# VH-VL binders against Peptidoglycan synthesis regulatory protein ReoY 2 (reoY2), part 9

Target 1, 183 residues: Peptidoglycan synthesis regulatory protein ReoY 2 (reoY2), of Halalkalibacterium halodurans (q9k656)
Amino acid sequence: MGKWVSVAEKRQFLKWFLTQQLKRKDAKRILEYLLQHYHLLEQVMFTEEIRGRERTLVISTLQSDEPGFAFYLYRRKIEDPIRALGELQANPADPIYLILHFHGKAQNHQYLQMLDSESREYIKRFKQFQAYKEETDSLIEAVLIENEKKMLLQQIDEALDLKDERRFKDLVKKLQELDRRSS

## First folded at step 1 (VH-VL)

Design o17 (framework fv_ogalvibart)
Fold by ESMFold2-Fast, scan of step 1:
Structure o17 (fold): chain C 183 residues (1-183), chain A 123 residues (1-123), chain B 107 residues (1-107)
Amino acid sequence: as target 1 above (183 residues)
Amino acid sequence: QVQLVESGGGVVQPGRSLRLSCAASGFTFSNYGMHWVRQAPGKGLEWVAVISYDGSNKYYADSVTGRFTISRDNSKNTLYLQMNSLRAEDTAVYYCAKEYGSYRTFYDWFDPWGQGTLVTVSS
Amino acid sequence: DIQMTQSPSTLSASVGDRVTITCRASQSISSWLAWFQQKPGKAPKLLIYKASSLESGVPSRFSGSGSGTEFTLTISSLQPDDFATYYCQQYNSYPYTFGQGTKVEIK
């Protein structure tokens, strides 16, 4: 159902991935085990979705906000890589879905080519959504900064009218700090 | 002989910034991950940050995320820690530490450590 | 994050004593644990890596054991040079974490 990927292509990518710093060191052992047993690599499929009824390994590098390691099997979550390895050894003919989280994933041509069309479209949509969110968040932040400035200016005017020098100085410091953050 | 020498520590007021350096010699600096570890006076060790051999991967302790930036200059064999928005609880001796083995190994325990540089954040 | 807890926090011992320090991880770290010795005013010194491997130049009276969540550092016959603070450290998962330390002081 997905795009055909050769064992050689999977091996080449995973060898590169093993040069990255992982959040969990014992997850490297699982990847090394897969590389040493090419029959298991034949069952590996790269995906972006946790599969509810099939084995899904999730492995993340240091800069990812995702968990360092998780193994999902029939809606169960296994957090011990050694136990996960035992289950992979018990069922070597069953598919193994692999989700990798690393910096630059959406721009990594080699990784994207190993995903089926649906997974590639998911990444594309996620990037479009992220770009939209970043633009929207920037606009919201600008509005919040402007509103805070207006509030501070009103409070400064009040302090001036009441001739409250201490409050005036405190509010001016807050306004200066806000101006520093907005530039 | 592998040596790590920290510098840049001193007394600073809360909210200020300070930049620490760690000068490395006696090994191929560009092949090793580097770490910062701190120790408050009379307290235990606290891991602060890591940077990969090529500078592409960085990770920080939650206590310093958003305030500290780790960086390296492989052409100068130097590791840096830029510390912004300093707080009293950042007062500590800061050590740089080298991963024992190169980026090709699982040998990422710390050996050696530098002598440390003291940072005091007080009003 | 993985929390490392040492026991005891302080122990008093005499030269020639057998000393055992324990270290517990809040979740499994396999064998990815190091032990460090620290003397006042000095940087920590590596003693043991991979839970049980003795670093070159470290006296054979030091040994480490354990895996998973329970680890021990043993000094078979305490020497005057061994009065120091000892730390365990996991390096299985980021962020790396240390135990709170065990101070071994003269009885």
Scores: ipSAE 0.007, ipTM 0.556, lowest interface PAE 9.9, mean pLDDT 85

Design o2 (framework fv_ogalvibart)
Fold by ESMFold2-Fast, scan of step 1:
Structure o2 (fold): chain C 183 residues (1-183), chain A 124 residues (1-124), chain B 107 residues (1-107)
Amino acid sequence: as target 1 above (183 residues)
Amino acid sequence: QVQLVESGGGVVQPGRSLRLSCAASGFTFSSYGMHWVRQAPGKGLEWVAVISYDGSNKYYADSVTGRFTISRDNSKNTLYLQMNSLRAEDTAVYYCARGPRYYGSGSYLAFDIWGQGTLVTVSS
Amino acid sequence: DIQMTQSPSTLSASVGDRVTITCRASQSISSWLAWFQQKPGKAPKLLIYKASSLESGVPSRFSGSGSGTEFTLTISSLQPDDFATYYCQQYNSYSRTFGQGTKVEIK
C-alpha cells in the first residue's frame, strides 16, 4: 500500500454513495456505522478485487448488475448485512476492503483516486478483456452467418436439382435477407 | 486415493528454524486452500495458518505471526511451513488439512481431509 | 478471540449408550461450528459441519444441534469404534478456535 487516503476524503465519498439506492437497503446500516466510527473508517481500503486474507465488503446500487451485498472474510461469504455488521463490531482493528458497484464508476475520478495501483491495473485489464470479448463475439456471429449462407446455398442447389420452383424462390429470398443483415 | 503426508519434523533447540512439508495426492491440489493445525502432547488442537489455492492470500494465528511462513508449490502438489525463532511452546504434532474448493458458506471451511501429522520437539 | 468450552472433559460410557457432548462459545457464532473425532495416534476426522450437517460417510448415529452460543453433539447408540476424543471448532471469525476436547472412554 503506497497511496494514503484521508478519512475526510473517504467520508465525503461514502456520504455521496449513501444518496444512491442500494439493492440491499439494510447494507446502509454498515456504511453508516463506518461513518460514525473514525478508527474503522481509517481501516477502510477501496479495492476492485475480493481479498480472501482481509475482510472484503461488497455493496451495489440498484443500477448495477452485480449482487447487492456480500461480506467476504477469510474465504467465507456472509450475505446478511446485520451479521456482517456484527463481525465488524467484533474485530474493529482489522483492515476492511470495500468494493462499491455503481453507475459511472469507471469514470468517477474521486473513486478511482482512492484505489491502490493494483486495483486500477485490474480495472484496466478487465476493460481490455471486455473489448476483446466483444470483438470475439462479433467474429462468432460472422461465422454463424457464413454457415447459414452455406446451408442455404446447398438447399438452393437441391431445389434446383429437384426442379422445386416454390422452394427455390423461398430459399433465394432468405439468402437475400441474410446478405442484407450481414452488410 | 486422497491423502496428505507431512514430513520435516524433528528435535530442535529454541531459537532455531525448521521447515515442514505436506505432500498432497489424489485430488487437484491447486483448487484447494490448505491449513496447518498443531497439537501439543496431551493437549487440544490449535489452528496455525492457512494459504489460498493460488498462494496469494495467507493468514496466521497470533501465536505464530511474524515467526512462521506458510507457502505452497502447486507444480509439486506440496504445502510448506517455515518455522523460525522456535519456542518450547511450539512443541506439537503438526497436521496439514485441506480447505474448501469453493468459498462462500462457512460449511465449506470445514477441514475434511487431514494428514497423519509430524512431530516437532523444541527443547534445550 | 472466541473461546470454545466443552463439557464434560471426560465421560465413561458403555456400548449402546446415548452420549451427549456440549460446546459453548464465548460469543454468538451462528451455526459456524464443526465437530471432529480423534483416536489416539491418529489425525482428527470431520463428523459434522455447520452445526448440524453430517459429513459424507459418517454414520447416522451422530447428530449435531444448536446455534448461537450452545451446541450439542449426540451419539444415539455408542459403538466400540466411537471411543475417542471429540472436538468442536468455530469458524465464525478469522481466527479458528477449538474446544479443549471431550474424551469418551469405556466404563
Scores: ipSAE 0.000, ipTM 0.413, lowest interface PAE 21.8, mean pLDDT 79

Design o20 (from o1, 14 letters changed; framework fv_ogalvibart)
Fold by ESMFold2-Fast, scan of step 1:
Structure o20 (fold): chain C 183 residues (1-183), chain A 125 residues (1-125), chain B 107 residues (1-107)
Amino acid sequence: as target 1 above (183 residues)
Amino acid sequence: QVQLVESGGGVVQPGRSLRLSCAASGFTFSSYGMHWVRQAPGKGLEWVAVISYDGSNKYYADSVTGRFTISRDNSKNTLYLQMNSLRAEDTAVYYCARDTAMVEYYYDRSGMDVWGQGTLVTVSS
Amino acid sequence: DIQMTQSPSTLSASVGDRVTITCRASQSISSWLAWFQQKPGKAPKLLIYKASSLESGVPSRFSGSGSGTEFTLTISSLQPDDFATYYCQQYNSYPYTFGQGTKVEIK
């Protein structure tokens, strides 16, 4: 089921989005054109997936790993915003799916409210994946710290057995530094 | 009077860290994106990093990714560049430069129009 | 990354001469190109933005033209204050990239 979003909501969000630094500055042309043409903006629908049958416009801010600009149209990928703008002008009554990539998208409630239910579920799954990844990374770091402590303790024992005072002093200093970082 | 003043440069050994500052005055710092650009002695300009007006967006040149961190404190009108794991090839004069204002970005006005005097960073063993 | 190439790398000119510097981008950058002037020991100064827009306070003898991949900076009548190194810079795509520079020196 699609989401009904007012033109005013779309305009407000896109004006904010245009204050962000885009990966491709010339992609700004298309968003400005949409903002200046009410009937085209009515045809815009926010999504997170490239749509097979509908035109899909992708625009990214500079922190995104996604392409700065792409326009997908029936087996074609248009990478020139001017060419894409020509297509929008030629077919103004057809739906336009808009994918925006920007920092903090998963936590941006205004953006999430404009997405259809399918796109909203995609973001929810991505957030769950990010949470799992962050938890896993934290556990890996903890294991690495414990392994380094075990190695240092073993080396300290060896230094004591060899009566190497300088090495013992250096290793104890490293262990104290590691303890400070872990607590 | 619109001004940018860099500080924090100096001589540092390879593998060490150094933090550069850029103090802004005469304009609403929190409304402008900021850049770091460097120039090795006798060489051309090389773009290093950018930060958006609110600090939410950052991007780095491949040569410094993972080693340098750009940040800003809008309450202090100051831009920073934290440089870790310094290499001999990082030796350069580092400039901060003001980019597009948030409002001007919307209206197609753009360019690095204000630059600081630069601060020299020398990485030598 | 977008590569910016300037020509010539160095040129010798006299006061009153017309000077032309060319800049080429490895892919289309629309009109998102700036020109900077740098004098020895000084920070760069913005001359032109968006390929042809003259920055406030810059003398009218400076002009820029071009779009896409080919761009030109022209100084219509060279003045003593114009002996410097000139850089083009694209700001259509990150990372931003500069040309290698063109040094304009006195004959």
Scores: ipSAE 0.007, ipTM 0.546, lowest interface PAE 10.9, mean pLDDT 83

Design o4 (framework fv_ogalvibart)
Fold by ESMFold2-Fast, scan of step 1:
Structure o4 (fold): chain C 183 residues (1-183), chain A 127 residues (1-127), chain B 107 residues (1-107)
Amino acid sequence: as target 1 above (183 residues)
Amino acid sequence: QVQLVESGGGVVQPGRSLRLSCAASGFTFSSYGMHWVRQAPGKGLEWVAVISYDGSNKYYADSVTGRFTISRDNSKNTLYLQMNSLRAEDTAVYYCARGGYYDILTGYRHYYGMDVWGQGTLVTVSS
Amino acid sequence: DIQMTQSPSTLSASVGDRVTITCRASQSISSWLAWFQQKPGKAPKLLIYKASSLESGVPSRFSGSGSGTEFTLTISSLQPDDFATYYCQQYDSYPLTFGQGTKVEIK
């Protein structure tokens, strides 16, 4: 989301993902189909949020506690990968949102750069905050929290400049939560 | 001590709405997925819904899809279940339960099973 | 949806008995199965996760086995504290589904 991701980058990542053991082995057929069809892969967008009114595919590796496979289309949930594949084949021009759950996702630079900006920033900031909180059962906690606040303030300024009211409100809530933790 | 406490249950007429809350304490709430599980009087356990650690992913049982909404407020360490268009068959004790751990540093998600449960709150839907 | 069939629905046993409860999934769930114990008026308690991993604080007389579609919970020597209802639960895919429960009663 936000920045366009090249088909080559998506292809490279999905080929790697297919080397992992999936919870639902028949979901592999959907990913293989996407890899073999340029125009479908062009419509794929990586996200961390289920979109009820868009086509959303969720695929997970065995190490994840998330569902192995789900395909959401409007208020419908399809759990059969073959049925989902049929829907993708019938409507090739519509966007496809893809949620992948796997070990090491937060530190996988290739995956993170394919996510929409808000998802990437949330994971980055939360990762930094958790690392700081974990190591700072001590006096330096305030310094590390201030660095996280500085990053949030920069993003708030960006949202204001872009007149993105929804993002502004979400970021302010995150800043308020961080302020509560620093008190 | 690790604890979950449900509230908001009561008697409600069919077609009405009710909101349940689950207050968490003693652990890093924002690092765990959370579940709602219900049990009708004298019956077995039925899974209702799950929400991921950050609220970005949600899944529902078919019986409640379109009627119930799971949400969370990590700043208040609280899980919610908004129940709309209630039916007699929704009568049950509703439990909140702690689910999988999400290690934000590694991106590792693992499932220990639902290892911490609240005491439950009774919802009775009757005319 | 993955259907979980538990057997028996009820069993009568005496203290010291070896108790076996079986759970069958309608399709393969690998090892993504948990076992819960529920006493009257109380919330369920996790006993086993990943089919055979004993939860911290659970007595060693409890054990789980199986993979794919057939699973078993065994109590090697039944204690008074073990009279309860037991549930299996798959977490291979959503929606999560429970077995119908097995009540272990005093003989």
Scores: ipSAE 0.000, ipTM 0.451, lowest interface PAE 18.1, mean pLDDT 79

Design o6 (from o1 with heavy chain S52W R100E Y103D D104F S105W W109D R110Y P111Y; framework fv_ogalvibart)
Fold by ESMFold2-Fast, scan of step 1:
Structure o6 (fold): chain C 183 residues (1-183), chain A 125 residues (1-125), chain B 107 residues (1-107)
Amino acid sequence: as target 1 above (183 residues)
Amino acid sequence: QVQLVESGGGVVQPGRSLRLSCAASGFTFSSYGMHWVRQAPGKGLEWVAVIWYDGSNKYYADSVTGRFTISRDNSKNTLYLQMNSLRAEDTAVYYCARDEGYDFWSGYDYYFDYWGQGTLVTVSS
Amino acid sequence: DIQMTQSPSTLSASVGDRVTITCRASQSISSWLAWFQQKPGKAPKLLIYKASSLESGVPSRFSGSGSGTEFTLTISSLQPDDFATYYCQQYNSYPYTFGQGTKVEIK
């Protein structure tokens, strides 16, 4: 099971996290409740994966593309933060898994230090996958631009052969615009 | 109905300290986050600090971090700004402001719906 | 920190004119932007919140639009009471930041 994290360390991070704007206003109440109750903070574990039979809270900031709030319990999904808070209050000794989504998460040293080893490894793999995907997408875009340039050059040659000055000028303008976009 | 009244401003020498107060009335003070915002003479607005409804969480602008301390007394409906190691560039009108959209149930920080009239702090030698 | 830039810094207008002020954020702030009006010697007054929501009691000639990084405040028919300085402010994240202000002065 991952790394031991002190309550003080969790408290410091969650106080920082609450300086960010959350997508769901009522989700802030849950985090404030956790901060006010030492025994519940002891049960909090930071993770990047939804646990199948454990309590998992998902909370996102406005800058994240992820949904603002979800609470998973025994494969059930609860979308009402007040109802989720009630469940936390009823079972204070059970583990609470917390997934936080915010901009710059992969670069946040404090956050990464609180994750278990499996979650940190997942982020590394995800970053490698993102880098590969971005590189692949850029290559595809470059190929499409090159193909369009080749087509335009062929059409320019045809316009020159036909002595179509207007079409030649229009095609040259299109090629120049494409060159500006490709830089 | 809702009123915010600042006090404690004045002329002070560089390196000295001042404590500003903001007296709130007409609403449940303990349910709202509160802010300090300042404006230097002839210049624009600059956000200074925030304190949450229960006083547990605070954030400061980099320009005042380590020198200013925001606090509140919910039993007296009063917000404070303790200003230490004052500099000439701290000369400004200081406003207190209430954040709207923060209610007891949500705890969400939001926009400034009410402002005080401001209190002038002049730091000069 | 998120930088807020307003354009123009000053504009001259006549009563009845349509006035437009632009505000740009250095990174996306979704719709978490407010517009304030400030008259000399007075505290700022909230006009618009959440980019486009008109505050209660504010005249309908004021409107806001935009999301992400570009925002606009429009006054559809300028009145004498509208000659003032206008500020945009992001409240997406701490520290909260304001634009430098736009002074609307009589032509």
Scores: ipSAE 0.000, ipTM 0.442, lowest interface PAE 18.5, mean pLDDT 82

Design o8 (framework fv_ogalvibart)
Fold by ESMFold2-Fast, scan of step 1:
Structure o8 (fold): chain C 183 residues (1-183), chain A 124 residues (1-124), chain B 107 residues (1-107)
Amino acid sequence: as target 1 above (183 residues)
Amino acid sequence: QVQLVESGGGVVQPGRSLRLSCAASGFTFSSYGMHWVRQAPGKGLEWVAVISYDGSNKYYADSVTGRFTISRDNSKNTLYLQMNSLRAEDTAVYYCARDQYYDSSGYEYAFDIWGQGTLVTVSS
Amino acid sequence: DIQMTQSPSTLSASVGDRVTITCRASQSISSWLAWFQQKPGKAPKLLIYDASSLESGVPSRFSGSGSGTEFTLTISSLQPDDFATYYCQQYNSYPYTFGQGTKVEIK
């Protein structure tokens, strides 16, 4: 299954992507070459995984922690975009798999609809993992806040026993701030 | 016509914070990526940070990562650099510089417009 | 990070001399290299971009050449206004990096 991606849709997305700041500016030449050669753009498939036997281009914007450029070809890694462009020109009929790394990728509707079914499933799993991590972090924070409340309540009790009005007022304000953050 | 003017520099103690501003005029600020570049007294140029035209992408030199934050307000044509946890080695003249408007049809060119610089001195 | 190394660090020359400054990148940067001139107390000024393209308003005595890892800036006939420090800069890859500078001094 999956959606058919037209050359026009790929072109529209890549033109948008080129407005983003790339980690490696010479990678722009490869994308521009693809945009100018419709037969090559027909061979472009958007993916999230490096393909072992097929040509895989990895291009990243500066916001991404991923490498700025890499070209994988039959288990070889080419890091020079000029050499990569030469390989693309030599084998125009072979598929070209394209991995793009940029800020907000998981929420980019246009990008998601261009992914193959395997890559789409990977992103679904990634989103689930992110949601689980956020829920786990929230639970940890809730436990830490509850523990701080218990300690503050004990300290407030001690301040009352010692008739320390200034300390009591300070601790009550700290408890109020903690309650505000927990809501 | 086209100009960038930095401000906000001064003398500050180690561990403190300072915010630099760069006011742009004479061009469509929102169409250009912007950079901060610094130069310690008597030393060479060191790239500090970049921000994309829309503010969505940022990158920092390792020496300032986690301490400095680059930002922009396109409605005010102003670029900012928030500098936290300042160290003596951050002492430098700070320049803002304009990157090229990213156009898929053309080649990008480097920093064609620079500000005059603002001096930041971090000393105890 | 891409390291940019300039040679020489300091150069003594006379008005009318042909001056050449070299810049080497630790890895290929294609043609994504700029040259800047900086005079004492002033901001840097762009001279050359894309390795060999002369910036508007820059005198024709300045020229750039090279690609990949080896680049040169040439001043064909040095003028009094040209005594300054010159920097190369790669803008192929983040972080952007500058050479250490070449100071062109009066002989």
Scores: ipSAE 0.007, ipTM 0.534, lowest interface PAE 11.0, mean pLDDT 83

Design p1 (framework fv_pimurutamab)
Fold by ESMFold2-Fast, scan of step 1:
Parts: structure tokens; C-alpha cells; sequence
Structure p1 (fold): chain C 183 residues (1-183), chain A 121 residues (1-121), chain B 107 residues (1-107)
């Protein structure tokens, strides 16, 4: 069934969301209608996945790379917000799943608290994956820097043995730049 | 026949607590919205809060810390828990059913007769 | 919160006269204003929902109009049972709020 969120929490968040610029300006009418009709707002559940058997509204801000608007009903896609609004008015007692795409969503605690259990787990895992990826990339770079430093030191020794002054100076400069990057 | 009957009102000392009951018949509380509204003697109506069919609640700003709305589906009843009562909480307390349809949501339509709460020492 | 101001506070009229009651919102409520009647010792009764839609069982002499911030309840010809207090209520914004009421009394 998922997590129940108070109408007050949903209203507060949606009012904030409406201060953002939407990709589809006419999608604003649907959110305004939900805010004015508490019966419909009670049926709203925040999620990150399109529900095949249930109504799913997708609304995105300009900063998001996702499509601006879509309404899914039994795996059919409706792209006209006015047509979608008509369907919501015709079936007011049915659940409405809402997916919102906006900048900073993964770090927005208010939004994350309103998500259903599956969506909260997905976002949590996504955050853990991003953190792990960044950490792994940093470790790889550190290893590459150390390996390059070892090679530069080896090449410096060779330049000294060959009395190649220009190569020596070039390699020392590269080593100094590498040391600055690692500190 | 839709009926709402409030009970549990009475005399309470300042700082005290009181739980009001609202017994519903002719409809199922878990399938409807129910509001609590109060009216001080000789004054107007003041909305306290609502419990939605899904069980979530919403309150007026003044009431969020002291008042709690709940329901018991098995008893088909609603409750208003009132804490830290003050003289200004003296009022008739009503429960009122919203029809729960999109064209009627957000308005109390079927009202009980109310129960009087007097906060005095 | 949205403040609803009802005027006049008291309206003194005789049976058969027309009553016009005003409700003004501090900001736009579109058409989401309801009107209630309350008689002494009784619970409120819904008369008009969403500015102009008469509730079930409400006589045709009651009508509502308005949009935005200005709303009117009209009783075309007062019957003895119509002398009561009338309240407007908005459902546009949280929290739900009521007006201060207009008392329609016998002159």
C-alpha cells in the first residue's frame, strides 16, 4: 500500500514545487487543481516508478532532463495535461501516483520523506551507488597518479644517467605539477 | 440515514485534557472525510481539522500541537483528543462528514448536534 | 490563512423582503465558497456549495453568486424559517476558514 503522507505535507511541498518553472506550463493547472481539491490530494502518492495499473502523473521542471509531462493509465501515455485533468475529475476516488522531476531531488529531504517505501529504497540505493562511484573513481585516480609518479621518477633517473638536461627539467616540472594535483 | 453523535463534553479545568467521541451511523468512517469544527458561545464557526478516508489528518495552525484527530474503524467512531485546555477552548464541538466526492470535498455537510466543552475553574 | 469578512454583521428585515449577504475573501478563492445556515441551538446546514450550487433539499429562493474575492448569498423572499445566522466558508486554501457570520433577524 505504501506510506501515507498527510495532506498538509503534500500541500506544502506542491506549493514549493509550483514556484519552480515547469517544462510544460499547462501542467501547472493540474497541480493547482489538486491543491484546491483536498479529496484528490488525499489520493496522491509520491513515487519514482510508473504504475502500470494505476494513474501516474509525471511533471518535470526546466532544470530536469526528463520529459515535461506525461499521464500514464493502464500503460497508455497521455501527453495533454487538460485531457489528464479531465480523467482525474472523472475518477476522483482512484489513487494518483505522482512523479516529480526537479533539480536536487535526491538531496531534498522533504520530498524523500513523502515517497513510498520502494521509491525511498531506490533513491537511497542510488545515493549509495553515486557515493561509491565517486569514491571508486577517486581511488582509481590516486593509483594512476602514484603509478605516473613512479614512472616519472624512473624517467628522471634515466635522464640523469644520460645527462639529458632538457628532458630532466621537463620531467621535474611534470612531477611538480603531479605533486600539486595530489596534495 | 446518516447520523453523527458527539459525546464526551463537559467541565474541564484549565490545563486539563479531554477526549471527544463522534459515533457515526449510516456510513463508514474509513470511506469518508470527517471534520471537527467548534463554536464558542455567541461566536462563529472555527475549523479544527479533518481526518481523510485514507487516515491522514490535517489541522488548523492553532491546533496542531494540542489537538489530535483519530478514528476506530471497528467502532465506526472518530475522536478528538484535546490537551492543555484553556478558557478560550470553551465551545460546542461538532463533527461533520464530508461526502468525499470531488465536487463536495472540503465542505462539512452532515453535522452532529455538537457537544459542549467548558474550560473553567 | 484566508480571512473571510461577512457584511453586514446584522441584517434586520421583514418576511417577504429580499436579503443580500456579502462575503469577501482576503485573496482569491476562485469559486470555492460555501454558505451555511445556523438556527439557534442547531448545527449548521449547508445551503450553497462552490459559490452557486444549491445543496440537496434547499429551496429555490436561496441563490449564490460571485467569484474571486467577492461573493453574495441572496434570499429572494424571506420566509419565517429563514431568520438565522449565515456563514461563508472557503475550501481554496489550507486551513479551511469560515466568515464571522451575518445574523438575519426579524425587524
Amino acid sequence: as target 1 above (183 residues)
Amino acid sequence: EVQLVESGGGLVQPGGSLRLSCAASGFTVSSNYVHWVRQAPGKGLEWLGVIYSGGSTDYGNEFTSRFTISRDNAKNSLYLQMNSLRAEDTAVYYCARDLGYYDSSGYPDYWGQGTMVTVSS
Amino acid sequence: EIVLTQSPATLSLSPGERATLSCRASQSVSSYIHWYQQKPGQAPRLLIKDASNRATGIPARFSGSGSGTDFTLTISSLEPEDFAVYYCQQRSNWPLTFGGGTKVEIK
Scores: ipSAE 0.006, ipTM 0.459, lowest interface PAE 13.8, mean pLDDT 81

Design p10 (framework fv_pimurutamab)
Fold by ESMFold2-Fast, scan of step 1:
Structure p10 (fold): chain C 183 residues (1-183), chain A 122 residues (1-122), chain B 107 residues (1-107)
Amino acid sequence: as target 1 above (183 residues)
Amino acid sequence: EVQLVESGGGLVQPGGSLRLSCAASGFTVSSNYVHWVRQAPGKGLEWLGVIYSGGSTDYGNEFTSRFTISRDNAKNSLYLQMNSLRAEDTAVYYCARDRTVYEYSSSGFDPWGQGTMVTVSS
Amino acid sequence: EIVLTQSPATLSLSPGERATLSCRASQSVSSYIHWYQQKPGQAPRLLIKDASNRATGIPARFSGSGSGTDFTLTISSLEPEDFAVYYCQQRSNWPLTFGGGTKVEIK
């Protein structure tokens, strides 16, 4: 299922994602480039699987065990973000698939809403398997942290809509504090 | 001085509808979470739902289809629309303030309104 | 949903006595239990936040303790105005739920 996601929704999420600490600092440049060029952001599709015949960009935060950066293009793997940026600039009309790895992704409502149905199903299965395999006490803590993050993310979106910068900054700091506590 | 005042309760026949109001003073409803809680005569407290600072809502599972929470920021008030009422809905309905939007988890309900009685009977 | 079981349903005591009220959760709620006091014909009043923190204006004779599934509200020495119904509430999971209440009445 191909879900329509507005450029505004993608932009708001990527602005939030850029507040996180990335494994590769130079990967930040690619996301900033996408944010500045709406025609490219229109081509971005959020996914959880590397697409064999399409451009697939993988970016991870420090808390993820996944590689910090990779760019896949039909049988080729590019590990240099600058080279990847060059490819995006050369072929601006082609789709760009984006995989983001970050703490709490499986419970991040905004991120899940931007995924296609197959990617959402993968995340649901992953969450179910994690829940099944972990101790009850650890799972309770994770659920409580997740509930607090869901409320914060909703409130952050509302602060952005209302252009309430003080509230936005306060909520982002609370989210970052919560991420540090869970790490 | 912060307070909440409920109104709109009364006698309604089974299958009927009723809209309750909750007027806030001393604080801004759009900067807080506000909950609706009901209590049947001689029974305990039952959480019904919440409206968040940004206007989105959440409900207990048994209330999702028949009850709707809304607000009017200009009047600093919130509302509970109740449809398809049953005898089991007879209760005192309270609105209660929860933590400000700057605190993302429930800090406890304070203050509560005085409550408004809804009686569903033929 | 998380079920909260309060016991005893009724506690009959005299002024000056110590009251101990229990609240048990069907699954762990960490420390995320609030306590409320309700007098006949009145709205509930917040007493204790997150298991052990007294709300503003609440007398020192009220204290809360517990974690996980077992929580206790203690009134060290009952005053005449303390005879009321007490409710616990959990905030760990949605939907929010209340216990059935414990009525503290004069013996």
Scores: ipSAE 0.000, ipTM 0.440, lowest interface PAE 17.9, mean pLDDT 81

